# Ledger of designs, part 26: VH-VL binders against Mucin-5B (MUC5B)

Target 1, 171 residues: Mucin-5B (MUC5B), of Gallus gallus (Chicken) (q98ui9r863to1033)
Amino acid sequence: GTCTVYGNGHYMSFDGEKFDFLGDCDYILAQDFCPNNMDAGTFRIVIQNNACGKSLSICSLKITLIFESSEIRLLEGRIQEIATDPGAEKNYKVDLRGGYIVIETTQGMSFMWDQKTTVVVHVTPSFQGKVCGLCGDFDGRSRNDFTTRGQSVEMSIQEFGNSWKITSTCS
Short names: E, the ipSAE of ESMFold2; O, the ipSAE of OpenDDE; V2, 0.75 times the mean of E and O plus 0.25 times the DockQ between their complexes.

## First folded at step 15 (VH-VL; framework fv_fezakinumab)

Design a06 (from x01 with light chain S54D; at its last look DockQ between E and O 0.70; V2 from the best seeds 0.74)
Fold by ESMFold2, look of step 15:
Formats: C-alpha cells, sequence, structure tokens
Structure a06 (fold): chain C 171 residues (1-171), chain A 119 residues (1-119), chain B 111 residues (1-111)
C-alpha cells in the first residue's frame, strides 16, 4: 500500500482515499505502533508543515522518523541520525536517489521525500491492518481509513486529522 | 508465558558490592533489552540502566555510572547487575524489566530483589 | 528528585472519578515518544497499565484512561473500586539524558 502527501496538505491514504488537512502541530503520518497491532512496532513517522512566510501555504516539511534504535530528523534537505542504541544493528538504510531521500526498513516500509513537500510512504502487504495515522489503516476499505487514535471511525476530516496530533504544544 | 526470575535477598555492609541476577524464560532472551529499576523503602521507582543481551552493550543512568556494571550470559538467558561501593541509601528493591526497544514500554517485570546495606 | 512530577496522593469514594497528573518537560513528555503508566499494588512489582499515552493492555478495564497534552500527561480512573487502591507511576523516555524517567508516584486511596 502507498500513501502520498503533496502540495498544500493533500493526502492519498494507503487505501486510496484522498483528503485535505492543514494542521499547525506535529502529526503521526504513519506508524505500526497501533492498538490493533499486538506486536511491537517498527516505525513512526511524524510530520510538521512549515508555512511559506505568514501564509497557510506549505513550503517545506519537518519530518521525524523513529525506528528501533535510531531517530532520524529531516529538515531542509538535511539528515540527522540520533542513535538510541549505537551498538545495535540498524533496521533501516538511507539512500539518495535522483533528488529523493529514500529510507527503507528491513520490515518492508519504504519512505521517500523530495526534500520539499512531497512524501511517499509504501508498506508491503504484511502491514495490512497493522498501521495507523493520517495515512489510514491499510485494511482494504476506504470508508474506515479515518479511524481515530481511539479506534473510532470519524467522518470529519478535521477531527480525524487532529486525533493524530502527537504534540499539543506547537513549535 | 514470559517470566523473569530474580535472585534472593542480599544483606551487605557499606563499601561492599552486590550482584543481582534475572533469569528470563518464555521468549527469545536476545530480542529484548533488560532494564534495572530500583525502589528504596517508601520511595518511587528509579531507572538504573539497560543492557542489550544480543551484543552486551549497556547504558547507565548518570547517577550510577562508575558504580554499576550490567552483564549477561546468553547461554542461560540471564542478566546481571552489579553495584559496587555500596552505601546505606542503596538499600532498595532492585527490579529487572524488559522492553523491545530502549525507549519502549516495560511489559514484564521481575518480582524484585531486596538489597539491604547496613553495618 | 523525580524528573516527572506527580501529586503524592489522591483519594476518592467508590464510584467516583479521580485523575492523576504527570508533569514533565519538552525533552520527555513533550517529545515524540510515548508516556506509560504503571500500577503497583501493595507488595508487588509494577504492572503496565497504559501505553502509547492512552492505550490499555488486555485485561485493563476501560475505566482507566490516559491522555497527553503539551508537557503533561494524565491518568483518569472512573467508577473507583476498592481494588484500585495502589501506587501509580508515569514514565517517559527523556531525549536529553537518553534514558528513562519516572514520576515520583501517586498513592491512590479509595475511601
Amino acid sequence: as target 1 above (171 residues)
Amino acid sequence: QVQLVQSGAEVKKPGASVKVSCKASGYTFTDYYMHWVRQAPGQGLEWVGWINPSGGGTFYAQKFRGRVTMTRDTSISTAYMELSRLRSDDTAVYYCARSKYTWYRFDHWGRGTLVTVSS
Amino acid sequence: QAVLTQPPSVSGAPGQRVTISCTGSSSNIGAYYDVYWYQQLPGTAPKLLIYGNDYRPSGVPDRFSGSKSGTSASLAITGLQAEDEADYYCQSYDSSSYGWVFGGGTQLTVL
């Protein structure tokens, strides 16, 4: 399944549902640290929009990826890796392909960022029903992609998006 | 069933060392970090540090660096914590607890080992 | 001194609602890692009560709930029962020390 973020807060979920959401905080784009997944998760992707000056238009993204033994911060085309266990073997690899930053995990998540406002997250079929966030739950049904953090399906896009806010204090 | 079985109570004098063990069963020992957490009588929980049993890497809370050593023996699925130069305020119950990642929840705990430091 | 601040005690009558606060900083509760809550019954080891800020492990009643806002987290207990009398601890990863911090603990008394 493939989730895409592009332009001015435009989303296409893992199940192909399109929606628009502009938030002023940090949000979980996709993760497998979800209530329905009884196993430990392997990734969390946090996204924050950076406005163009004082407008509501988005010029760039701040992205934080949390993996098994490292936190990766992406800002303005820069990559900062912070090990939480420096001696552990990494479950991911970082590559640069034709202007994209590509980060792939051994568990089958692929992350691609054009260093601007376009993000693509791909997960292999083994993640069906195990992911959550703004990208939806990858369950094969577009109508329940808007599952809130509390396991309820919510039809208001603003309520859905705000349920995935990870910090209430915006920086 | 995941189980963490700790060694028995210890009584030590100031200046001595103590080594507490934690034997794991019901899971692959090298897949989880082992943490040590202590609780002085009538007090709260205090994190001591972790060991990664896969490679033996360790990380200790600042307060304990220089006095604590964590080791493991993967052949018997056992983690150890040794605390040296004991003081009376090291009297506490010492728990082992596991987590999948260093920053992840402690989903199973040992029952604790009381270490008493007195003259 | 505990890095995360909890009230030392709270109390409530059976059937009532109580909340237990947990105040930290931007390097722990205010960051992108989860807050965890543990229940410690008298004479026992701690048990995981809330993970992922507000998720319950199997077997934890739905009258226990968690939340996180800014640099603070909260545990709410509704429909208080006598067996809820215990100590409660919050826990967070702390990015400034690269380690774990606990709250000082809260003793819940059911009157």
Scores: ipSAE 0.682, ipTM 0.849, lowest interface PAE 1.2, mean pLDDT 88
Fold by OpenDDE, look of step 15:
Structure a06 (fold): chain C 171 residues (1-171), chain A 119 residues (1-119), chain B 111 residues (1-111)
Amino acid sequence: as target 1 above (171 residues)
Amino acid sequence: QVQLVQSGAEVKKPGASVKVSCKASGYTFTDYYMHWVRQAPGQGLEWVGWINPSGGGTFYAQKFRGRVTMTRDTSISTAYMELSRLRSDDTAVYYCARSKYTWYRFDHWGRGTLVTVSS
Amino acid sequence: QAVLTQPPSVSGAPGQRVTISCTGSSSNIGAYYDVYWYQQLPGTAPKLLIYGNDYRPSGVPDRFSGSKSGTSASLAITGLQAEDEADYYCQSYDSSSYGWVFGGGTQLTVL
């Protein structure tokens, strides 16, 4: 499954559902730390859209990736890796390919960012039904891609998007 | 089922050392971090530190650095916490708890080991 | 070491809704890591009650719910039952110290 974020707030979920969402907060784009995943997760991708305010035509993204033993902060082309356990083996690799920052996990998640407004997240079939966030749950059903963090299906894109805020007080 | 079986209660004098054990079963011991949390009588929970799955890495709360040592024996799926230079305010129930990652949930706890430090 | 702030006690009658607040900072609750809640029945070890801010482990009734807002978190218990009488602790990973911090705990009394 491939989730794509492009332009100013354009999304395509893992199951191919397109929607537009503009938020000024930090959001869970995709993760497998989900109630529908009985296993421990392996990744969390947070998109910080505070720089992409509604009044701005050009969006500057800040992205944070949380892995098993590391955190990666992406901002303005800078890659900052933080190890929560320096002695642990990393479950990811970082590469620069054709202007893209590419991060690949051993579990089959691939993250690509053009360092502008395009983010592509790819997950192998093993993640089917085990992911959640703005990208959906990758269960093959686009109808439920707007499942909120509370595990309800919303028809309102705003409600859906807002449910994936890192902090509920942000607006 | 996951079980964390801790050693029995200890009574120590000030200045002494105590070593509490936590034997794990029902899961792959080497896949999880082991944390130690203590609770003084009638008080709240206090995180002491963690030891990583391999046993090669530890991280202690600043309060306990230089006084606590965490180890683990993979062959018998047992984690240990040793606290030295004991004082009366170290009197507490000490819990072991597992987590998949350093920053993730403590999903299973031992029943605790009471350590009493008294003159 | 940072400490999360909880009310020392809350009470409610059976069937009522109670909330327990947990106040932290930008380095813990306000960070990208999750808040966790634990229930500790009298004379027992803590039990994981909420993870991922608002997720319930298997076996935890849906009467329990968690939320995270800014640098604070909240545990809500609806349909309060006698068996809910316990101590509740919030927990957060502090990104500045790379350690765990607990709230002071809240004693819930069911009237």
Scores: ipSAE 0.829, ipTM 0.931, lowest interface PAE 0.6, mean pLDDT 94
ESMFold2 (binder alone), look of step 15: mean pLDDT 92; pTM 0.932

Design a07 (from x01 with heavy chain T102N; at its last look DockQ between E and O 0.71; V2 from the best seeds 0.65)
Fold by ESMFold2, look of step 15:
Structure a07 (fold): chain C 171 residues (1-171), chain A 119 residues (1-119), chain B 111 residues (1-111)
Amino acid sequence: as target 1 above (171 residues)
Amino acid sequence: QVQLVQSGAEVKKPGASVKVSCKASGYTFTDYYMHWVRQAPGQGLEWVGWINPSGGGTFYAQKFRGRVTMTRDTSISTAYMELSRLRSDDTAVYYCARSKYNWYRFDHWGRGTLVTVSS
Amino acid sequence: QAVLTQPPSVSGAPGQRVTISCTGSSSNIGAYYDVYWYQQLPGTAPKLLIYGNSYRPSGVPDRFSGSKSGTSASLAITGLQAEDEADYYCQSYDSSSYGWVFGGGTQLTVL
C-alpha cells in the first residue's frame, strides 16, 4: 500500500481515499505503533506543515521518523540521524534517488520525500491492518480510513486530522 | 509468563557498593532493554538507566554516571546494577523493568530490592 | 523538583470522575514519543496503565483514559472505585537527555 502527500495538504491514503487537510501542527502521518498491531511497532512518521502567512499555503515541511533505535529529522533538505542507542544495529538505510530522499526499513516501509512538499510512504502487504495515522489503516476498506487516534470513525476531515495531532507548539 | 526476579534486600554502610540482580524468564532476554528505577521511601520513581542485553550497551541518567555500572549475563538471563560509593540518600527500593526499545513503555517490572544505607 | 509536574494528590467519591494532570516541556511530552501512565498500588511495583498516550493494555478497565495536548497529558478515571486508590505516575522519554523522566506521582484517595 502507498500513501501520498502532495501539493499544499492533499492526501491519498493507503486504501486510495483522497482528502485535503491543512494543519499547522505536528501530525502522525503513518505508524505501526497502533492498538491493531499485536507486536511492538517499527516506525512512526511525523509531519509538520508550516503554513505561510495568510494564504494557509505550506511554506516548509518538517519530517521526523522514529525507528527502533534511531530518530531521523528532515528539514529543508537536511538529514539529521540521531541514535537513541548507538550500539544497536541500524534497521534502516538512507539514500538519494532522482532528487528524493529515500529511507527504507528492513521491515518493509519505504519513505520518499522530494525535499519540498511531496511525501510518499509505501508499506509492504505485511503491514495490512497494522498501521494508523493520516494515511489510514490499510485494511482494504476506504470508509474506515478516517479512524481517529481514539479509534472512532469520524465524518469530518478536520476532526480526523486533528485527532492525529501531537505537537506542543501549534495554533 | 514473563517474570523478573530480583535479589534480596541489602544493608550497606556509606562508601560501600551494592550489586542488585534481576533474573528474567518467559521471554527472549536479549530482545528487550532492561531499565533500573529506584524509589526512596515515601518518594516517587527515579530512572537510573538502561542496559541492552544484546551487546551489553548501557546508558545512565546523568545523576548516576560515574557511580553506577549495569551489566548482564545472557547465559542465565540476568541483568545487574551496581551502585558504588553509597550515601544515605541512596536508600531506596530498586526496580528492574523491561521495554522493547529504550524509548518504549515498561511493560513488566520486578518486585524491587530494598537497599538500606546506614552508618 | 520532578521534570514532569503532577498534583501531589487528588480525591473523589465512589462513582465520580477525577483527572490527573502531567505537565512537561517540548523535549518530553511535547515531543514525538508517547506518554505512559503507571499505577502503583500500596506495597507493589508499578503497573503499566496507559500507553500510546491513550491506549489501555489488556485487563485495564475502560474507565481509565488518557490524553495528550501540547506539553501536557491527562489521566481520567471515571466511575471511581475503592480499588483505584493508588499512586499514579506519568512518564515520557526526554529527547534532550535521551533518557526517561517521571512525574512526581499523584496519590489518589477514594473518599
Scores: ipSAE 0.563, ipTM 0.819, lowest interface PAE 2.0, mean pLDDT 86
Fold by OpenDDE, look of step 15:
Structure a07 (fold): chain C 171 residues (1-171), chain A 119 residues (1-119), chain B 111 residues (1-111)
Amino acid sequence: as target 1 above (171 residues)
Amino acid sequence: QVQLVQSGAEVKKPGASVKVSCKASGYTFTDYYMHWVRQAPGQGLEWVGWINPSGGGTFYAQKFRGRVTMTRDTSISTAYMELSRLRSDDTAVYYCARSKYNWYRFDHWGRGTLVTVSS
Amino acid sequence: QAVLTQPPSVSGAPGQRVTISCTGSSSNIGAYYDVYWYQQLPGTAPKLLIYGNSYRPSGVPDRFSGSKSGTSASLAITGLQAEDEADYYCQSYDSSSYGWVFGGGTQLTVL
């Protein structure tokens, strides 16, 4: 499954559902730390649209990736890796390919960012039904891609998007 | 089923050391971090530190650095916490708790080990 | 004394809704890591009650719910039952110190 974020707030979920969402908060784009995943997760991708939210200008994204023993902060082409356990083996690799920052986990998640407005998240079939966030749950059904963090299906894109805020107080 | 069996209650004098054990079973011991949390009588929970799955890495709360040592023996699926230079305010129930990652949920706890420090 | 602030006690009658607050900072609750809640029955070890801010482990009834807002978290208990009488602790990973912090705990009394 491939989730794509492009332009100013354009999304395509893992199941191919397209929607537009503009927010100026921090949102969980995709993760497998989900209630529908009984196993421990392996990744969390947080997208920050502070500069994109309500303006028509080209926005800069801030992206934070949480992994098993590390955190990666991406901002303005800078890659900052923070080890939460320096003694642990990383479950990911970072690469620069054709202007893209590419991060690949051993579990089969691939993250690509053009360092502008395009983000691509790919997950292997093993993640089917085990992911959640703005990108959906990758269960093959686009109808439930707007499942909120509280596990309700919303028809309102705003409600759906807002449910994936890192902090609910942000508006 | 997951079980964390801790060693029995200890009574120590001030200045002494105590080593509490936590034997794990029902899961792959080397896949999880082991945390230690203590609770003084009638007080709240206080995180002491963690040891990573391999045992090669530890992280202690600043309050305990220099006095606490966490180890683990993979061959017998047992984690240890040793606290030295004991003081009366170290009197507490000490819990071991597992987590998949150092920043993740404590999903299973031992029953606790009471350590009493008194003159 | 605790890094996270909880009310020392809350009470409610059976069937009522009670809420326990947990106030932290931008380095813990306000960070990108989740808040966890634990229930500690009298004379027992803590038990994981809420993970991922709002998720319930198996066996935890849906009467328990968690939320995270800004630098604060909240545990809500609806349909309060006698067996809910316990101490409740919030927990957060502090990204600045790379350690765990607990709330001071809240004693819930069922009237």
Scores: ipSAE 0.684, ipTM 0.897, lowest interface PAE 0.8, mean pLDDT 93
ESMFold2 (binder alone), look of step 15: mean pLDDT 92; pTM 0.931

## First folded at step 16 (VH-VL; framework fv_fezakinumab)

Design b01 (from a03 with heavy chain S54N G55S; at its last look DockQ between E and O 0.83; V2 from the best seeds 0.83)
Fold by OpenDDE, look of step 16:
Structure b01 (fold): chain C 171 residues (1-171), chain A 119 residues (1-119), chain B 111 residues (1-111)
Amino acid sequence: as target 1 above (171 residues)
Amino acid sequence: QVQLVQSGAEVKKPGASVKVSCKASGYTFTDYYMHWVRQAPGQGLEWVGWINPNSGGTFYAQKFRGRVTMTRDTSISTAYMELSRLRSDDTAVYYCARSKYTWYRFDHWGRGTLVTVSS
Amino acid sequence: QAVLTQPPSVSGAPGQRVTISCTGSSSNIGAYYDVYWYQQLPGTAPKLLIYGNSYRPSGVPDRFSGSKSGTSASLAITGLQAEDEADYYCQSYDTSSYGWVFGGGTQLTVL
């Protein structure tokens, strides 16, 4: 499954559902730390939107990735890796390819960012039904892609998006 | 059927050392971090530190650095916490708790080991 | 030393709704790691009650719910039952110290 974030707040879920969402908070784009995943997760992708007004054609993205033993903070032109256990083996690799920051986990998640507004998250079939966030749950059903963190299906994009909010500056 | 079996209660004098054990079963010992948390009588929970049973790496809360040592014996799936230079305020129930990652949920706890420090 | 702030006690009658607040900072609850809640029955070890801010492990009734907003978290218990009488602790990973911090605990009394 492939989830894509592009332009100013355009999303396409793993199951192909398209929606627009603008917010000034940090949101879980995709993760496998989900109720439907009985196993421990392996990744969390947090997308951080700054002031992206409707009148703006572009906005700057900040991205934070949480892995098993490390945290990666991405800003335009900056990659910061922080080890939560320096002695543990990393479950990911970081690469720069054609202007894209590419991060791949050993479990089959791949993350690409053009360091602007385009983010692509790909997960292997092994993640089916085990992921959650703005990208949906990758269960082959687009109908439930707007499942909130509380595990309710929400028809309001705003309510859906806000449910995945995790910003300290947001109330 | 994860189980964390801790050693029995200890009574120590001030200045002495205590070593508490936590034997894990029902899962791969080296796949999870072992944390230690203590609770003084009538007080809250206080995190002491963690050990990576696979690498032997440790990380201690600042309050306990220089006084706590966490070790493991992988052959018997047992984690140890040793606290030295004991004081009366070290009197507490000490728990071992498992987590998949250093920053993830404590999903299983031992029953605790009471350590009493008294003159 | 970073600590999370909880009310020392809350009470409610059977069937009522109670909430327990947990206040932290930008380096713990406000960070990108989750808040966890533990239930400690009298004379027992803590038990994981909520993970991932709002998720319930198997066996935890849906009467228990968690939420996180800003630098604070909240545990809500609906349909309060006598067996809910316990101490409740919030927990967060602190990114400034790379360690865990707990709330002071809240004693819940069922009247």
Scores: ipSAE 0.880, ipTM 0.943, lowest interface PAE 0.5, mean pLDDT 94
Fold by ESMFold2, look of step 16:
Structure b01 (fold): chain C 171 residues (1-171), chain A 119 residues (1-119), chain B 111 residues (1-111)
Amino acid sequence: as target 1 above (171 residues)
Amino acid sequence: QVQLVQSGAEVKKPGASVKVSCKASGYTFTDYYMHWVRQAPGQGLEWVGWINPNSGGTFYAQKFRGRVTMTRDTSISTAYMELSRLRSDDTAVYYCARSKYTWYRFDHWGRGTLVTVSS
Amino acid sequence: QAVLTQPPSVSGAPGQRVTISCTGSSSNIGAYYDVYWYQQLPGTAPKLLIYGNSYRPSGVPDRFSGSKSGTSASLAITGLQAEDEADYYCQSYDTSSYGWVFGGGTQLTVL
């Protein structure tokens, strides 16, 4: 399944559901640290939206990826890798492909960022039912794509998006 | 079933060292980090550090750096914590606890080892 | 070192609801890693009660719930029972040191 973030807060979920969400905080885009995943998770992707003054457009993305033994920070085209255990074997590889930053895990998650506002997250079918976040739960049922961290559905888009907010450093 | 069995209570004098053990069973010992957490009588929990049993790599809370050494023996699935230059305020129950990643939940705990430091 | 602040004690009658707060900072609870809660029954080791800010391990009743907002987390217990009498600790990963911090603990008394 493929989740895409593009333009000014436009999303296509892992299950193909399109929605618009304008938030100026930090949000979980996708992760497999979810209650329906019986295995230990392997990735968490956080996107941080920063609005330009009075504009509703997103001027910059800051992206944090948390993996098994490393935290990766992406800002303004720069890559900062911080090992939480420097002696552990990494479960990911970072690459530059045609102007995109590409980060892939051994478990089958692929992350691509054009260094601006376009993000693509691909997960192999083994992740079905094991992911959560703004990208939805990849369960084949679009009704469940708007599941909050409290596991409720049929909410407004704003309520759904804000349920994945994870920091107090924004308004 | 996952089990963490710790060594028995210890009584030590100030200035001595103590080595506490934590034997793991019911899982692959090298797949999980082992943490040490202490609790002084009537007090809260205080994290001491972790060891990666696969690599032997360690990371200690700043307060304990220079006094604590964590080791393991993978052949008997056992982790160790040694604390040197003991003071009376090191009197505590010392727990081992495991996590999948250094930043992940502590899903299983040992029963604790009481270390008493008295003059 | 960052210290998470919890009330030292809380009490409630059987059947009532209590909450236990856990206040930290932007480097720990306000960061991108989860808050965990542990229950410590008298004379026992701590036991994982809440993970992922709000998820319950198998066997933990749904009357226990967790939440996180900003730099604070909260544990709520509804339908209090005598067996809930214990100490409760919050825990957070601290991104300024990449180590762990615990709250000071909250002693719950069931009246």
Scores: ipSAE 0.774, ipTM 0.881, lowest interface PAE 0.8, mean pLDDT 88
ESMFold2 (binder alone), look of step 16: mean pLDDT 92; pTM 0.932

Design b02 (from b01 with light chain T95V; at its last look DockQ between E and O 0.72; V2 from the best seeds 0.80)
Fold by ESMFold2, look of step 16:
Structure b02 (fold): chain C 171 residues (1-171), chain A 119 residues (1-119), chain B 111 residues (1-111)
Amino acid sequence: as target 1 above (171 residues)
Amino acid sequence: QVQLVQSGAEVKKPGASVKVSCKASGYTFTDYYMHWVRQAPGQGLEWVGWINPNSGGTFYAQKFRGRVTMTRDTSISTAYMELSRLRSDDTAVYYCARSKYTWYRFDHWGRGTLVTVSS
Amino acid sequence: QAVLTQPPSVSGAPGQRVTISCTGSSSNIGAYYDVYWYQQLPGTAPKLLIYGNSYRPSGVPDRFSGSKSGTSASLAITGLQAEDEADYYCQSYDVSSYGWVFGGGTQLTVL
């Protein structure tokens, strides 16, 4: 399944549901640290839109990826890798392909960022039903992609997006 | 089931060292970090540090650096914490607790080892 | 002083709702790692009560709930029962030190 973020808060979920959400806080884009998972997760992707002043337009993204033994911070085309255990084997690799920063885990998550406002997250079928966030739950049904952090399907896109907020002290 | 069995209570004089053990069972010992957390009488929880049993790598809270050494013996699935140059305010219950990642929940705890430091 | 601030004590009668606050900073509770809560019954080791800011492990009643907003977290207990009398600790990963910080603990008394 493939989730895409583009333009001014436009999303295509893992299950193909399109929606628009503009928030200026930090949000969980996708993770496998979900309450229905019995095993520990392997990734968390946090995204923050940086608005152009007070405009509703998005100028840039700040992205933080949390993996098993490292945290990766992406801002303004720069990559900062911080090992939470420097002696542990990394479960990911970082590469640059055609102007995209590409980060792939050994468990089958692939992250691509154009260093501006476009993000693509791909997960292999083994993640079906094991992910959550703004990208939805990848359960094969687009109508329930709007599952909140509390496991409720919401009709309001604004309520759905805000349920994935991870910080409230924005900008 | 997961169990963390700790060594018995210790009484020490100021200036001595103590070594507390934590024997793990019911899971793959090298797949989880082992943390040490202490609790002085009537006080809260204080994180001491972690060891990665797979690599032997360690990370200690600033307060304990230079006085604490964490080790393990993977052949008997046992983690150890040694605290040196003991002083009376080191009197506490010392817990071991495991986590999958250094930044992840402590899902199982030992019952604690009381270390008393007195003249 | 504890890095995370909790009230030293709270109390409530059976059936009431109580809330335990946990205040930190942008480097811990306000960061991108989860807040955890532990219950410690008298004379026992701590037990995981809340993970992932708001998720309950199997066996934890749904009258326990957690939340996180900004640089603070909250544990709520509804329908207070006598067996809830315990100490409660919040815990956060601190990204300035890449180590753990606990709250000072809150002693809950059921009246």
Scores: ipSAE 0.784, ipTM 0.886, lowest interface PAE 0.8, mean pLDDT 89
Fold by OpenDDE, look of step 16:
Structure b02 (fold): chain C 171 residues (1-171), chain A 119 residues (1-119), chain B 111 residues (1-111)
Amino acid sequence: as target 1 above (171 residues)
Amino acid sequence: QVQLVQSGAEVKKPGASVKVSCKASGYTFTDYYMHWVRQAPGQGLEWVGWINPNSGGTFYAQKFRGRVTMTRDTSISTAYMELSRLRSDDTAVYYCARSKYTWYRFDHWGRGTLVTVSS
Amino acid sequence: QAVLTQPPSVSGAPGQRVTISCTGSSSNIGAYYDVYWYQQLPGTAPKLLIYGNSYRPSGVPDRFSGSKSGTSASLAITGLQAEDEADYYCQSYDVSSYGWVFGGGTQLTVL
């Protein structure tokens, strides 16, 4: 499954559902730390939107990735890796390819960012039904892609998006 | 059937050391971090530190650095916490708790080991 | 030392709704890691009650719910039952110290 974030707040879920969402907070784009995943998760992708007004054609993205033993903070032109256990083996690799920051986990998640507004998250079939966030749950059903953090299906994109909010700057 | 079986209660004098054990079963010991948390009588929970049973790496809360030592014996799936230079305020129930990652949920706890420090 | 702030006690009658607040900072609850809640029955070890801010482990009734907003978290218990009488602790990973912090605990009394 492939989830794509592009332009100013355009999303396409793993199951192909398209929606627009703008917010000034940090949101879980995709993760496998989900109720439907009985196993321990392996990744969390947090997309951080700064002031992206509706009148703006572009906005700057900040991205934070949480892995098993490390945290990666991405800003335009900056990659910061922080180890939560320096002695543990990393479950990911970081690469720069054609202007894209590419991060791949050993479990089959691949993350690409053009360091602007385009983010692509790909997960292998093994993640089916085990992921959650703005990208949906990758269960082959687009109908439930707007499942909130509380595990309710929400028809309001705003409510859906806000349910995945995690930001200290947001009250 | 994950189980964390801790050693029995201890009574120590001030200045002495205590070593508490936590034997894990029902899962791969080296796949999870072992945390230690203590609770003084009538008080809240206080995190002491964690050990990576696979690498032997440890990380302690600042309050306990220099006084706590966490070790493990992988052959018997047992984690140890040793606290030295004991004081009366070290009197507490000490728990071992499992987590998949250093920053993830404590999903299983031992029953606790009471350590009493008294003159 | 970073600590999370909880009310020392809350009470409610059977069937009522109670909430327990947990206030932290930008380095713990406000960070990108989750808040966890634990239930400690009298004379027992803590038990994981909520993970991932709002998720319930198997066996935890849906009467228990968690939420996180900003630098604070909240545990809500609906349909309060006598067996809910316990101490409740919030927990968060602190990114400034790379360690765990707990709330002071809240004693829930069922009237």
Scores: ipSAE 0.874, ipTM 0.941, lowest interface PAE 0.5, mean pLDDT 94
ESMFold2 (binder alone), look of step 16: mean pLDDT 92; pTM 0.929

